# VH-VL binders against q9umr5, part 199

Target 1, 268 residues: q9umr5
Amino acid sequence: SYKPVIVVHGLFDSSYSFRHLLEYINETHPGTVVTVLDLFDGRESLRPLWEQVQGFREAVVPIMAKAPQGVHLICYSQGGLVCRALLSVMDDHNVDSFISLSSPQMGQYGDTDYLKWLFPTSMRSNLYRICYSPWGQEFSICNYWHDPHHDDLYLNASSFLALINGERDHPNATVWRKNFLRVGHLVLIGGPDDGVITPWQSSFFGFYDANETVLEMEEQLVYLRDSFGLKTLLARGAIVRCPMAGISHTAWHSNRTLYETCIEPWLS
Short names: E, the ipSAE of ESMFold2; O, the ipSAE of OpenDDE; V2, 0.75 times the mean of E and O plus 0.25 times the DockQ between their complexes.

## First folded at step 8 (VH-VL)

Design gg49 (framework fv_mavrilimumab)
Fold by ESMFold2-Fast, scan of step 8:
Order: C-alpha cells, then sequence, then structure tokens
Structure gg49 (fold): chain C 268 residues (1-268), chain A 123 residues (1-123), chain B 111 residues (1-111)
C-alpha cells in the first residue's frame, strides 16, 4: 500500500487550496491516506516560523507513528521552510520523500502583493529595516527575508532561516544535520514563471550575491561546508531537481503536468 | 450587507429547461463567487456547482455535468443557473449562495444565501 | 445516502445542551477539509452558523460551537431556546467527488 502523504501549506493558505493535488494523488495512487494540516491558516500563517514548526510537529507525530513504513511530505511555498526545520528538530522522523513546491529555501528578496499588503510603503530595498528588527522577526515572512545587500544584518537578525541553513551557529546544528540526513529524497520544484519567489532559484538553494547575480546551490557556502547535509544528500543521489516553466506561484499544487512529472514519481 | 434576490417560481414540463437568476446587492458580483444548492421537498441540501473562488471558472457537480450551465453578467450583478432536460426529480427549491474566503481564518464559507426559487416539474 | 453522515434527529428541553455529529471519510473531513454548519428554520433559506470547523460569523451567539477530530465534526448548542428548533446541516469539500458535500441534516426538536 502507498505511504501516507502529509501536506503543509504556505502563506494565507487553506486546505481547499490543495483539492486538485488530492484529486491527482487519488487518481494515480488510490488508497493513499492524504492529510492537509489545518494549522496556521490565514493570518495565523504570519506567526513566527519556529512557533509554526512546533505546532506542525505535534500534528505529524501521531501520523508518522501510525506509518512505520514511512511517510511523504508535500510542502508548499513557506511550508517548505517549516518542513525543513521539522526534519531537523525531529530525531525520529520517518520521512521518505520531502517534496518542496516552490519554497524560498535560501530566502526571499522580492516585492510581492503579500508584502505590499503587510508593508504598503516599503520597497524590497528598504524592507530589511523592518524585517531585521525584533518586531519584524515576529512575522513569518521576515524569518526568511534575505537581503543580499545587507547580509551581515541577515546573519545577525534572522531567527529562523540563517539557523536552519547553518549560516549562523547554533548549539543543535550537529543534531539537526543528523536528523535532516535521515530523509530519503529531497525533491525540489520551482520555476522561472512563479512570479512570487524571488529569485526563483531559491527553490533550488540558489540565491543572489551582492550584485544580484544568482549563484546556484553548488556555489553556496552552505553547500560547500555541508552545513546541514546538502552535499551529502547530493552525493547519495537523494536530491531531485524538477524545474518547470509556465507555472505561477498559486498553480504548483493544481497543475496536472507538474504533478505527473515532478510529484507522482516520488509517492511510493 | 450582501443581499441575494432570486427570480420567481417556475413550473415546467419534463424535458424543458429552466433559468434561475440571482441578483447581487450591496457588493459587486466581480468580488463574489456564486454557487448553487438545491433542496427537494422534505429532503436535504445538494450542491450543484458554482464559480471556483480561486480559479474563477465554473465547476459543476458530476451528476449535473452536461445539464447545467452557470453564467454571470457583471454589468447587471446577476448570476444565472440553467438546468436542461428537466425531470420530475428536479422539483426543488434552488438557492444561490456566496462563497467567500476569510483571510483572517484562512477559511471558505457559503456566507450569504438567496431566498430560494421553487421549480416544479410536472406532466 | 449522503456523503457526510448525521443523525436524523436530536431533541432537548430549553436550557439543555445538545450535540450533533457529522461523520465523513478519508476523501473529505479526514483529509483536512473544513466543516461548516448551517441552520435552516422552516420555510427559510439556510443560514451559516459555523465555518472552518469552529469559527462563528457575526451575529451567531456563542452558545453555538463547532469542533473537529479525525473523520468527525460536532456542533454543540448550549442553553437551548425554542427558536433553535430547526434543521442543521454540516458541509465539507470532497476530493474524490471534486465538489462540496452536505450531510443529510438533523432535525432538532425543542420541547
Amino acid sequence: as target 1 above (268 residues)
Amino acid sequence: QVQLVQSGAEVKKPGASVKVSCKVSGYTLTELSIHWVRQAPGKGLEWMGGFDPEDGEPVYAQRFQGRVTMTEDTSTDTAYMELSSLRSEDTAVYYCATVSYDWKTGRYSFDYWGQGTMVTVSS
Amino acid sequence: QSVLTQPPSVSGAPGQRVTISCTGSSSNIDAGYDVSWYQQLPGTAPKLLIYGNSNRPSGVPDRFSGSKSGTSASLAITGLQAEDEADYYCQSYDSSLSGWVFGGGTKLTVL
């Protein structure tokens, strides 16, 4: 029988948003138990990411316990960062495939409608003043704001992303790396027409340098130092990259071709 | 706040078509997603379809696909539900309802309902 | 019958508490889809009572509350009043049907 699938949503999302994804899974893998976690929906998705990690952890523990053969995670947008941290803090997770749908793995540096709603007078060049304050770090979106022109501030102020990426030291880093490396497959999905995740290569651990030139995963210090296991996973053959053009940010979980190409093969 | 006013009762012969209207007041139709739910006399509620609040495209319940067409006229803030090839089993009160997303909770709901339109199908 | 299962009737006296269950399956409630509750007074359109499992719209008294666990949801009504006599329907989304589904309805009788 197929392993259960746990879905973790993104910013301002609901379970209804994943209806197409669940339809696709039911068609190709009938009998799969799929659970969309109904936590931190709407405005609650703005809560600090560490708070969300603890809540989602409590929800996934009983699901994983009932599935000794393992589970799959499908994590969308901001949810992919929650899942990154979840896999690091859980020393007993049994995740086979971690499927990340257009998640800003190295951070976000782009103007979006969500940012304009939250901070209507700010441009991306100025958002570091808000996000890297103690007040700003109480918002999830600021937890992964990564301004390439103020990297020193990012390293000192980021309470979440800099820590889970091993860009700043943490006492638990060695344990987090060991736990993350238990994952069977890291499936990275994203594309140039997303329109929200900036740079889109952040979904593949690429990111801007100080000149806003994208450096790919293998050029990142995080990868080169193997800070949380990316180099080890790649050497193991456990990283899958599945870029696809023509898909906007809100369509990753509702595009049949994307599902058949990038998701379906990893749902055992 | 939002008010939905439906067209009057209809009596139809088997095989005919009926087109029910739902006029929106207090809001512009473009900001709303209208869905249709019917209720046979003494029976429960049955969802027929509506405009998907995320996609903006009409979606129909499987049992009504091929017989139902839902349209909207934004210039008159009026939604329509047309059901063809009527059978006696289609005798019911037909309701329109708004489907709204509450971003504060991250939840969808059928929050406002029309008064209902009785459609009687008899030979 | 209905995709979501409700008891056909429930009864109570003024001031008492009643609960109405709504049982689903792996394609709806258990998959994480929210449950909404509707009150339908005789001869009227349904009225939204609870949405998103436990949220109350403006104007709905706090004596109405909703909860969800696993494949089941529950509507609780405390301090029953005569005007609560009505039909109550639960609703969710069903991924296998690609559509919204309602429970069969529960007739609440207040003596």
Scores: ipSAE 0.626, ipTM 0.848, lowest interface PAE 2.4, mean pLDDT 92

Design gg5 (framework fv_mavrilimumab; at its last look DockQ between E and O 0.91; V2 from the best seeds 0.80)
Fold by ESMFold2-Fast, scan of step 8:
Structure gg5 (fold): chain C 268 residues (1-268), chain A 123 residues (1-123), chain B 111 residues (1-111)
Amino acid sequence: as target 1 above (268 residues)
Amino acid sequence: QVQLVQSGAEVKKPGASVKVSCKVSGYTLTELSIHWVRQAPGKGLEWMGGFDPEDGEPVYAQRFQGRVTMTEDTSTDTAYMELSSLRSEDTAVYYCATVSYDWKTGRYSFDYWGQGTMVTVSS
Amino acid sequence: QSVLTQPPSVSGAPGQRVTISCTGSSSNIGAGYTVSWYQQLPGTAPKLLIYGNSNRPSGVPDRFSGSKSGTSASLAITGLQAEDEADYYCQSYDSSLSGWVFGGGTKLTVL
């Protein structure tokens, strides 16, 4: 029998949005129990990511407990950051494959319709003034705002991403690293035509330097210092990189070719 | 406020086809997802199909595939459901309904319903 | 047959609380798809009563509430009134059928 699959959605998503993904899984892995967690949907997806992590944690514990052979996580967009934190804060997770669908793992620095809706008079160059305030950090999207021109403010003010990435010290960092390293496979998916995640290489732990030149994962201090285990995972052969062109942000969970190429092989 | 007005009752012979209309007012058809649900006399509700609110393409329930066709005429703000090869078991009230996304809750619902069209299939 | 199971009837007296169950499976409610509830008065079209498990549209009194647990959902009606006498249907999405599904319906009789 196949391991159960837990799906964690992104910003303004609905469980209905994953219907095609569940259809693909049922076709290729019949009998798989798939659960889309319908927590923090719609406007609630704007709540602070640490609040979301706590709620999703409460939901995944009983699912993991009933599956001693392990579970798989498929985490879309912002949901991939929730899953990053879940794997770090849970001392007893049994996740085999963590499949990250176009998630801004190193952060976001780009104008999107979501940001324009929330902050209509702001440009990406000015959002640091809002996001790195205590008020701004009460919004999920500001928890992973990463302005490469104000790295000092990001490191000091980010209440979520800088901590989870080990870019700023935290008392629990050693335990979080140990817990994250329990994962069987880290499957990273993303592509240049996403249109929302900026830079798109953030989905693969690449990000802008101060000149907006993208540096890939192996050039990041987070990787070089092995802050939460990326270097260890790569050495273990546990990191899978699956980029695909031609896929827009809202299509990662509904593209059959993407599913067959990047997701299907990791669902045991 | 959205209003859905359906065409009048129809009586058909077995083997014929029927095309029910659903006229939208208070909103434009292009901004709505219309789905069709039927109800046989004294029985429950049965989803037949509709335009997927995310994909924009028609999707049909498995038992009606090959017999049902759903179309839209944006110039008249009218949706249509055509059911072919009619059987006596197709006697039912046919409803159109809007499927809407509520951004506040992240939820879909069948929020507005037409008055229903009685289709009687008899020998 | 209905994919979602409801009791065919339920009854209560004015002022009482009644609960209508909707039992699904791992391919619908258990998969995380939300549940909506519809009220159908005799001779009328269904009316949306609850959507997304527990949300009420404008105009629906708070004595109607919805909940979901595991593979099942429930509609609770408190302070039962004569005008609540109607058929009630639950609805969800089913991944194995790739479509929307309704429960068989529950006739509520107000004594």
Scores: ipSAE 0.796, ipTM 0.901, lowest interface PAE 1.2, mean pLDDT 93
Fold by ESMFold2, look of step 10:
Structure gg5 (fold): chain C 268 residues (1-268), chain A 123 residues (1-123), chain B 111 residues (1-111)
Amino acid sequence: as target 1 above (268 residues)
Amino acid sequence: QVQLVQSGAEVKKPGASVKVSCKVSGYTLTELSIHWVRQAPGKGLEWMGGFDPEDGEPVYAQRFQGRVTMTEDTSTDTAYMELSSLRSEDTAVYYCATVSYDWKTGRYSFDYWGQGTMVTVSS
Amino acid sequence: QSVLTQPPSVSGAPGQRVTISCTGSSSNIGAGYTVSWYQQLPGTAPKLLIYGNSNRPSGVPDRFSGSKSGTSASLAITGLQAEDEADYYCQSYDSSLSGWVFGGGTKLTVL
């Protein structure tokens, strides 16, 4: 009997887009209940991430209640940030494997088609003026915008990423860390040919310093301070890093080799 | 506005094959994902296959694997469905339809349909 | 028999409300795949009525509505009119069959 799998989508996704992943799970783990949460689809995926977290929390509660032995999360792109927040805010989650599928866990500092559509006259170097405003924080992509050249503005203005990273003080930080640490495994997936996540190492909690040199997870202040439990998880042997080259951003959930190598082993 | 116009009715003998065409106007085939759905007389709708709207690969329903081939001619914006080894049970109206993504809702649907092509299989 | 189960018929008086059910499983509706509804008038091709569980295309009256819960979906028609007499099909995707699936159809009769 296999644990239920909950799938959380990214920006402008459809549950149909995950059909190959669901088919792989049906083939290798027959009888597994797999649910793609069909909330905040299409244009609604631009709503503030805390609003999305609240809605997704309501959807996962009955699934988790039916499965006292635990569940697995597979969370793609923006959805990986939603899932990390869920693990922090849910006092009683029973997640065994949190599988983060090419998610911008340390933020995004790159021009994308969605950013160009949303802010057509802005470059990445000046998007901080928009994203680090109250108006900008009403858009999900600005909730994880991380400008390495304006770290003081990021720390003061971010309504989401700086909070779930424990980079800004708040009254729930101790509880969120305790909740996050109840996860069984954190599986980090991504690769250099993604083409959207910038830097791609954000999927592994790496990110730019002020010179745009990528520092790895273990060099990040949030790891060194253990602000939300990342150092504790690594010391526990609970972090799995599974990089794979040759996969574009929209192909992570439709590649069989990626599934067999990085996902399947964690779907107990 | 998308319009799908199908070829005319056909009568075939068991064991033969049939090739139904679907001419697209208002869009090009490179912008659309054409799927095929049939309906036996007095029966419901049955999906047969089509070109996947995300990767463009042909996919066929398991029931028709090995008997159906779906092709496209982008120079004429015409899609084709060929069904071989016909049996009397293949007597049906064959529809082409588009499978489209709506970015505002993040949803797929069979939104535009051809008029249907009656294929009768008898001896 | 159909992967998605619909009642074979339903009826209602003019002006009243009728609902048509569509029951699926954990490999289709229950997996998070959305439900579409199609109206088929006699001798015509199906017409998209509802997509994405509850979205109404342009030109479809707001007295048609859709909903989804668990492994099931429902089409509701209020203010029933004689012109609504037709066959209605639900549709989703199924991961076990690796394909799109339709319900068996429901004949709506206006009394």
Scores: ipSAE 0.658, ipTM 0.866, lowest interface PAE 1.9, mean pLDDT 92
Fold by OpenDDE, look of step 10:
Structure gg5 (fold): chain C 268 residues (1-268), chain A 123 residues (1-123), chain B 111 residues (1-111)
Amino acid sequence: as target 1 above (268 residues)
Amino acid sequence: QVQLVQSGAEVKKPGASVKVSCKVSGYTLTELSIHWVRQAPGKGLEWMGGFDPEDGEPVYAQRFQGRVTMTEDTSTDTAYMELSSLRSEDTAVYYCATVSYDWKTGRYSFDYWGQGTMVTVSS
Amino acid sequence: QSVLTQPPSVSGAPGQRVTISCTGSSSNIGAGYTVSWYQQLPGTAPKLLIYGNSNRPSGVPDRFSGSKSGTSASLAITGLQAEDEADYYCQSYDSSLSGWVFGGGTKLTVL
């Protein structure tokens, strides 16, 4: 039998948003128990990511307990960060494949429609003033805002991304790394035509330097220092990178070709 | 608020087609996702299909695929459901309804309904 | 033979609490899709009563409540009133059918 699949949604999503994905899984892997976690949907997805991590943890624990063979995680957009944090704080998770579906794994620094909606008078260049404030960090989007021009503020004020990345020292860094390394495979999916994740390479742990030049995963300090296990995962062949062009952000979970190429192989 | 006003009752013979209309007011048709649900006399509700609220594409229940066509006229804010090859078991009240997304909760629901159109299929 | 299973009928006296169950499967309620409830008075179109498992639209009294657990959902009506006599339908989405699905309906009689 196929291992259960747990789906974690992104910003403003619902379980309905993943209807096609579930259809694909049902068709290609009949009998698979797929659960879209119905938590923090809609506006509630703006709540602090640590709060979301706790909620999702409570939901996945019983699922994992019933699946001693292991489970697969498909985590979309913001959900990918939630899942990474989840796997970092859980010392007993049994995740085989962690599929990060167009997630800003290395953070976000771009003007998008949802940013304009939340902060209509702010551009990305000025958003640090909001996001790196105490009240700003009460919003999920700010939890992974990564301003390359204000690294000091990011490192000191980011209450989520900087911590799960091990970029800021904290007492749980070693344990979180150990926990995250329990994952069987890390499948990174994203592409240049996403239009939301900025830069799109963030889905592959690439990101801007101080000159807004995109550096790859292997050039990132988090990799070089192996602060949360990326270098170790890569070394043991546990990281899969699956880039695909021609897919917009809202279509990653609803594209059959993408599913067959980047998702299905890891649901066995 | 959204109001849905449907066309009048229809009497058809087996093998014929029926086209029911649903006029929208309060909002424009382009802002709504119209779906159709029918109810045979003394029976329950059955979803027939509608326009997907996320991608706007028409989706039909498998049972009606090939026999039902749902269209929209945005100039008149009217949605249509055409059912062909009518059978006696197609006798039912047909409802149009809106499927809406509540951004506060992240939930979809059939939040507004037309008054229904009785379609009788008899020889 | 509805995808979602409801009891065909329930009854209660005025002022009592009644519960209507809605049993689904792993492809609908169990998959994480939300449940809505609709009230249909005799000779009228259905009316949205509960959406998203437990949310009440404007105008729906708080004596109506919904819950979801596992593959099932439940509608509870407290302080039963004569005007509550109607048919009630649960509704969700089914990934195996690629479509919205309704329960068979429950006739509520107020004694």
Scores: ipSAE 0.872, ipTM 0.929, lowest interface PAE 0.6, mean pLDDT 96
OpenDDE, second read of step 9: ipSAE 0.868; ipTM 0.928
ESMFold2 (binder alone), look of step 10: mean pLDDT 88; pTM 0.917

Design gg50 (framework fv_mavrilimumab)
Fold by ESMFold2-Fast, scan of step 8:
Structure gg50 (fold): chain C 268 residues (1-268), chain A 123 residues (1-123), chain B 111 residues (1-111)
Amino acid sequence: as target 1 above (268 residues)
Amino acid sequence: QVQLVQSGAEVKKPGASVKVSCKVSGYTLTELSIHWVRQAPGKGLEWMGGFDPEDGEPVYAQRFQGRVTMTEDTSTDTAYMELSSLRSEDTAVYYCATVSYDWKTGRYSFDYWGQGTMVTVSS
Amino acid sequence: QSVLTQPPSVSGAPGQRVTISCTGSSSNIEAGYDVSWYQQLPGTAPKLLIYGNSNRPSGVPDRFSGSKSGTSASLAITGLQAEDEADYYCQSYDSSLSGWVFGGGTKLTVL
């Protein structure tokens, strides 16, 4: 029988948005138990990410306990950051494949309709003034705002991303790294036509330098210092990279070719 | 305020087709997804199909696939459901309903319903 | 195959509380799809009563509430009134059928 699959959604999503993904899984892996966590839906997806991590943690514990052979995680958009934190804070997780669907793993620095809806007068160059305030850090999107022109502010003010990436010290960092390294496979998915995740290489742990030139994962200090285990996972052969062109941000969970190429092989 | 007004009762012979209409007012059809639900006398509600609110394409329940066609005329804000090869078991009240997304909760619901159209299939 | 199971009937006296259950399976409620509830008065179309497990549309009194846990959802009605006598239907989405599904309905009788 197949391992259960747990799905963690993104900004302003609903369980209904994953119906195509569940259909694909049912076709290729019939009998798989799939659970989309219907917590922090709608505007509640704007709640601070640490609050979301606690709620999702409580929901995944009984699912993992019922599956001694392990589970798979499929985590979409900001949900991929929630899953990063879950794997770090849980000292007994049994996750085999962690499948990250177009998640801003190194952060976000781009003008998008989501940001213009929330902050209509802000441009990406000015958003640091809002996001790196105590008030701004009460919004999930600001928890992973990563302005490459204000790295000192990001390192000091980020209450979430800088901590889970090991870019700022935390008392639990060693334990979080040990826990994250328990994962069987880290499957990274993303692409140049996403249109929301900026830079799109953030889904593969690449990011802008101060000149807005993208540096790939292997050139990041996070990787070089092995802050939470990326270098160790890569050396172990546990990181899978699956870029695909032609897919917009809201289509990663509803594209059959993407599913067959990047997701299906990792569902045992 | 959204209102859905359906066409009048129909009596059909087995093997015939019926086409029920649903006129939308108070909102434009392009901003709504219309779904169809039927109810046989003394029985429960059965979903037949509708326009997917995210994909914008019609989707049909497997039981009705090949017999049902759902269309929309945006110029008159009217949705249609045509059911062919009618059987006595198709005798039911047919409802149209709007499926709407609430951004505050991240939820979909069948929030407004038409008054229903009784279709009687008898020989 | 998935089925949403409701008791065929429930009853209560005016002013009392009743609950109506809706039991699903791994392809619908347990898969994470939310539950809506509809009230159908005799001879009328269904009316949305609760959506997204626990949310009330404008105009629905707060004595109607919904909840969901695991494979089941419940509709609670407090302060029962004679006008609440109706059929109640739960609804969810089902991934194995790739469509919406309704429960069999529960007739509420106010004694």
Scores: ipSAE 0.795, ipTM 0.896, lowest interface PAE 1.1, mean pLDDT 92
Fold by OpenDDE, second read of step 9:
Structure gg50 (fold): chain C 268 residues (1-268), chain A 123 residues (1-123), chain B 111 residues (1-111)
Amino acid sequence: as target 1 above (268 residues)
Amino acid sequence: QVQLVQSGAEVKKPGASVKVSCKVSGYTLTELSIHWVRQAPGKGLEWMGGFDPEDGEPVYAQRFQGRVTMTEDTSTDTAYMELSSLRSEDTAVYYCATVSYDWKTGRYSFDYWGQGTMVTVSS
Amino acid sequence: QSVLTQPPSVSGAPGQRVTISCTGSSSNIEAGYDVSWYQQLPGTAPKLLIYGNSNRPSGVPDRFSGSKSGTSASLAITGLQAEDEADYYCQSYDSSLSGWVFGGGTKLTVL
């Protein structure tokens, strides 16, 4: 039998959005119990990420309890951050594969239609004024806004990303790291043609420096300091990087080739 | 508000084809996703297929694949469903419906329905 | 034969509460796909009653409510009225069939 698969969606997604993914799983892994968590859908996906983490935690706990052999997580876009935080706060999770599907793991800093809709009067370069305010941090997208030109504001005002990254000191950093390291495999998926995740390397824990030069995961302080366990996971051979070109952001969960290449191998 | 007006009743012989139309008003056809659902006399609803609300591609129920064709004429805001190789079991009321996505709730629904078109297949 | 299973009939007296169940499987309701409910009055087209498990469109009275848990969904009607006599259908999406699916329908009789 196959381990249960739990799917966590991104912004404004519905369970219908993952119909192809479920089809692929059913076809290639018959009998797999797949659950797309129906929480924080639509505009509710704009709620603070910590609130979402708690909600999703309540939903996954009973699923995990019924699957003593472990479960797999497929977490798409914003959901990837939710899942990472979830695995950080849960000291008893049994996640085998954590599949991060085009997630802004190192944050977002880009002018996309995505952002323009939410902040129509704000430019990327000025969004820090909103996102790093107490009011701004009430929105999920601001919880992982990472302005490379305002690092001090990010470190001090980010109530989510900076914390789960261990970039800001907090009393739970050690425990969260320990918990996250319980994961069997971290599968990072993304690509240059995504069009939403900016930079797209964020899906691989790459990100801009102060000059907007993209640095790789191994050049990031969070890796160098192993603040939440990336360095340790890599050393264990537990990190899988699966980049793929030619896939737009909204197609990551609906591409058969991507599924076969980057997702299916980790559902066994 | 969206309104769907379907073509009139049809009587066909086995082996023939039927093409039902669904004219849209209130919104343009390009703004809507049209699906088709049929109901045999005294029976339940059966989804036949429609245009995917996310990618706009036509999707047919497996049962009707190869026998059903769904098309749209955006110039007249009219959707069409053609069913070929008709059988007596195809006797039913055929409905067109819109499938909409509510971004606030993140939910899909068949929110507007045509009045139905009775198709009778008899020798 | 229907992918979603409903009782063929339910009945209630005016003012009473009735519930209609809709049971699915791992490829639809349990997978997380939403359940919608439709009311079909005799001789008319179906009308959307509930969408997204528990949301009411404009014009639908609050005496209609929907819920979903596990592999099943439920439509509850409180304060039953004569005008509620109709057929009710649940609907969801099924990943194994790659399509939308309906329940077999439930005939509600108001006594």
Scores: ipSAE 0.359, ipTM 0.768, lowest interface PAE 2.1, mean pLDDT 94

Design gg51 (framework fv_mavrilimumab)
Fold by ESMFold2-Fast, scan of step 8:
Structure gg51 (fold): chain C 268 residues (1-268), chain A 123 residues (1-123), chain B 111 residues (1-111)
Amino acid sequence: as target 1 above (268 residues)
Amino acid sequence: QVQLVQSGAEVKKPGASVKVSCKVSGYTLTELSIHWVRQAPGKGLEWMGGFDPEDGEPVYAQRFQGRVTMTEDTSTDTAYMELSSLRSEDTAVYYCATVSYDWKTGRYSFDYWGQGTMVTVSS
Amino acid sequence: QSVLTQPPSVSGAPGQRVTISCTGSSSNIWAGYDVSWYQQLPGTAPKLLIYGNSNRPSGVPDRFSGSKSGTSASLAITGLQAEDEADYYCQSYDSSLSGWVFGGGTKLTVL
């Protein structure tokens, strides 16, 4: 029998958005119990990420308890950051595969329609003024805003991403790293045609330097210092990188070829 | 606010086709997803299909695949449902309904319904 | 039968509370798909009563409420009135059928 799958959505999503993903899983792994967590849907996806982590944690505990052989997580977009934090704060998680679908793992620095809807007069160059304020940090989007031209402000003001990436010290960092390292596989998925995640390499722990040149995961200080376990996971053979071109941001959970290539192999 | 007005009752012989229309007012058809639901006399509601609000393509219930066609004319804000190879068990009231997304809750619903079109299939 | 199971009928007296259940399976309600409820008065089109498990559209009185647990959803009607006599349908999405599904309907009789 297959391990249960838990799906964590992204910004402004609904459980309906994952209907194709559930159909694919049912076709290839019939009998799999799949649960899309219908928490923090719509406007509530703008709530601070630590608040979302707490709510999703409460929802996943009973599912994990019923599956002593383990569970898989499929986490889309912003949801991938929620799952990063879940794996760190839970001393007792039994996650085998953590599948991250186009999530801004090193943060976001790009103009998007979502951002323009919320802050219509803002450009990516000046959003740091809003996001790195106490008020801005009450919005999920700002919790992973990573301005490469104001990295000092990001490190000081980010209440979520800088901490979970180990980019700023936290008293729980050692236990968070230990907990995260319990994961069986970290499957990273993303691609150049996403159109929302900027830079798209953020889905693979790459990010801009101060000149907006992308440095890949192995050149990042968080990797080199092994701040939360990426170097250890890679050495263990536990990181899978699955880039795919031709897929827009809202299509990662509804593309059959993507599913068969990047997701299906990790759903034991 | 949104109003859906359907075409009038139809009487058809077995083997014929019927095409029901649904005129949208209050918003433009391009901003709405129209779905079709039928109800046989004294029976429950049965979803037939509609335009997927996320994909923008028509999706049909398995039972009707191959004999139903749903189309939209955005110039007249009118949606159509054509059912072919009619049989007596297709006698039913056919409803069009809008499927919309509420960004506040992250939820879809069939929020506005047409008045229904009675289609009778008999000799 | 129906993919979503409802009791065929329920009854109550004016002023009382009635509850209508909607039981699903692993391909619909258990999978995290939300539940909507529709009221159909005799000779009329269905009217959206509850969407997304518990949300009321404008114009629906707060005596109508919805809830969902792991395998089932419920519609509760408090302060029952004669005008509430109608058929009630639950609805969800089903991943095995790749489509929307309705319950078989519940006829509410106000005694």
Scores: ipSAE 0.731, ipTM 0.875, lowest interface PAE 1.7, mean pLDDT 92

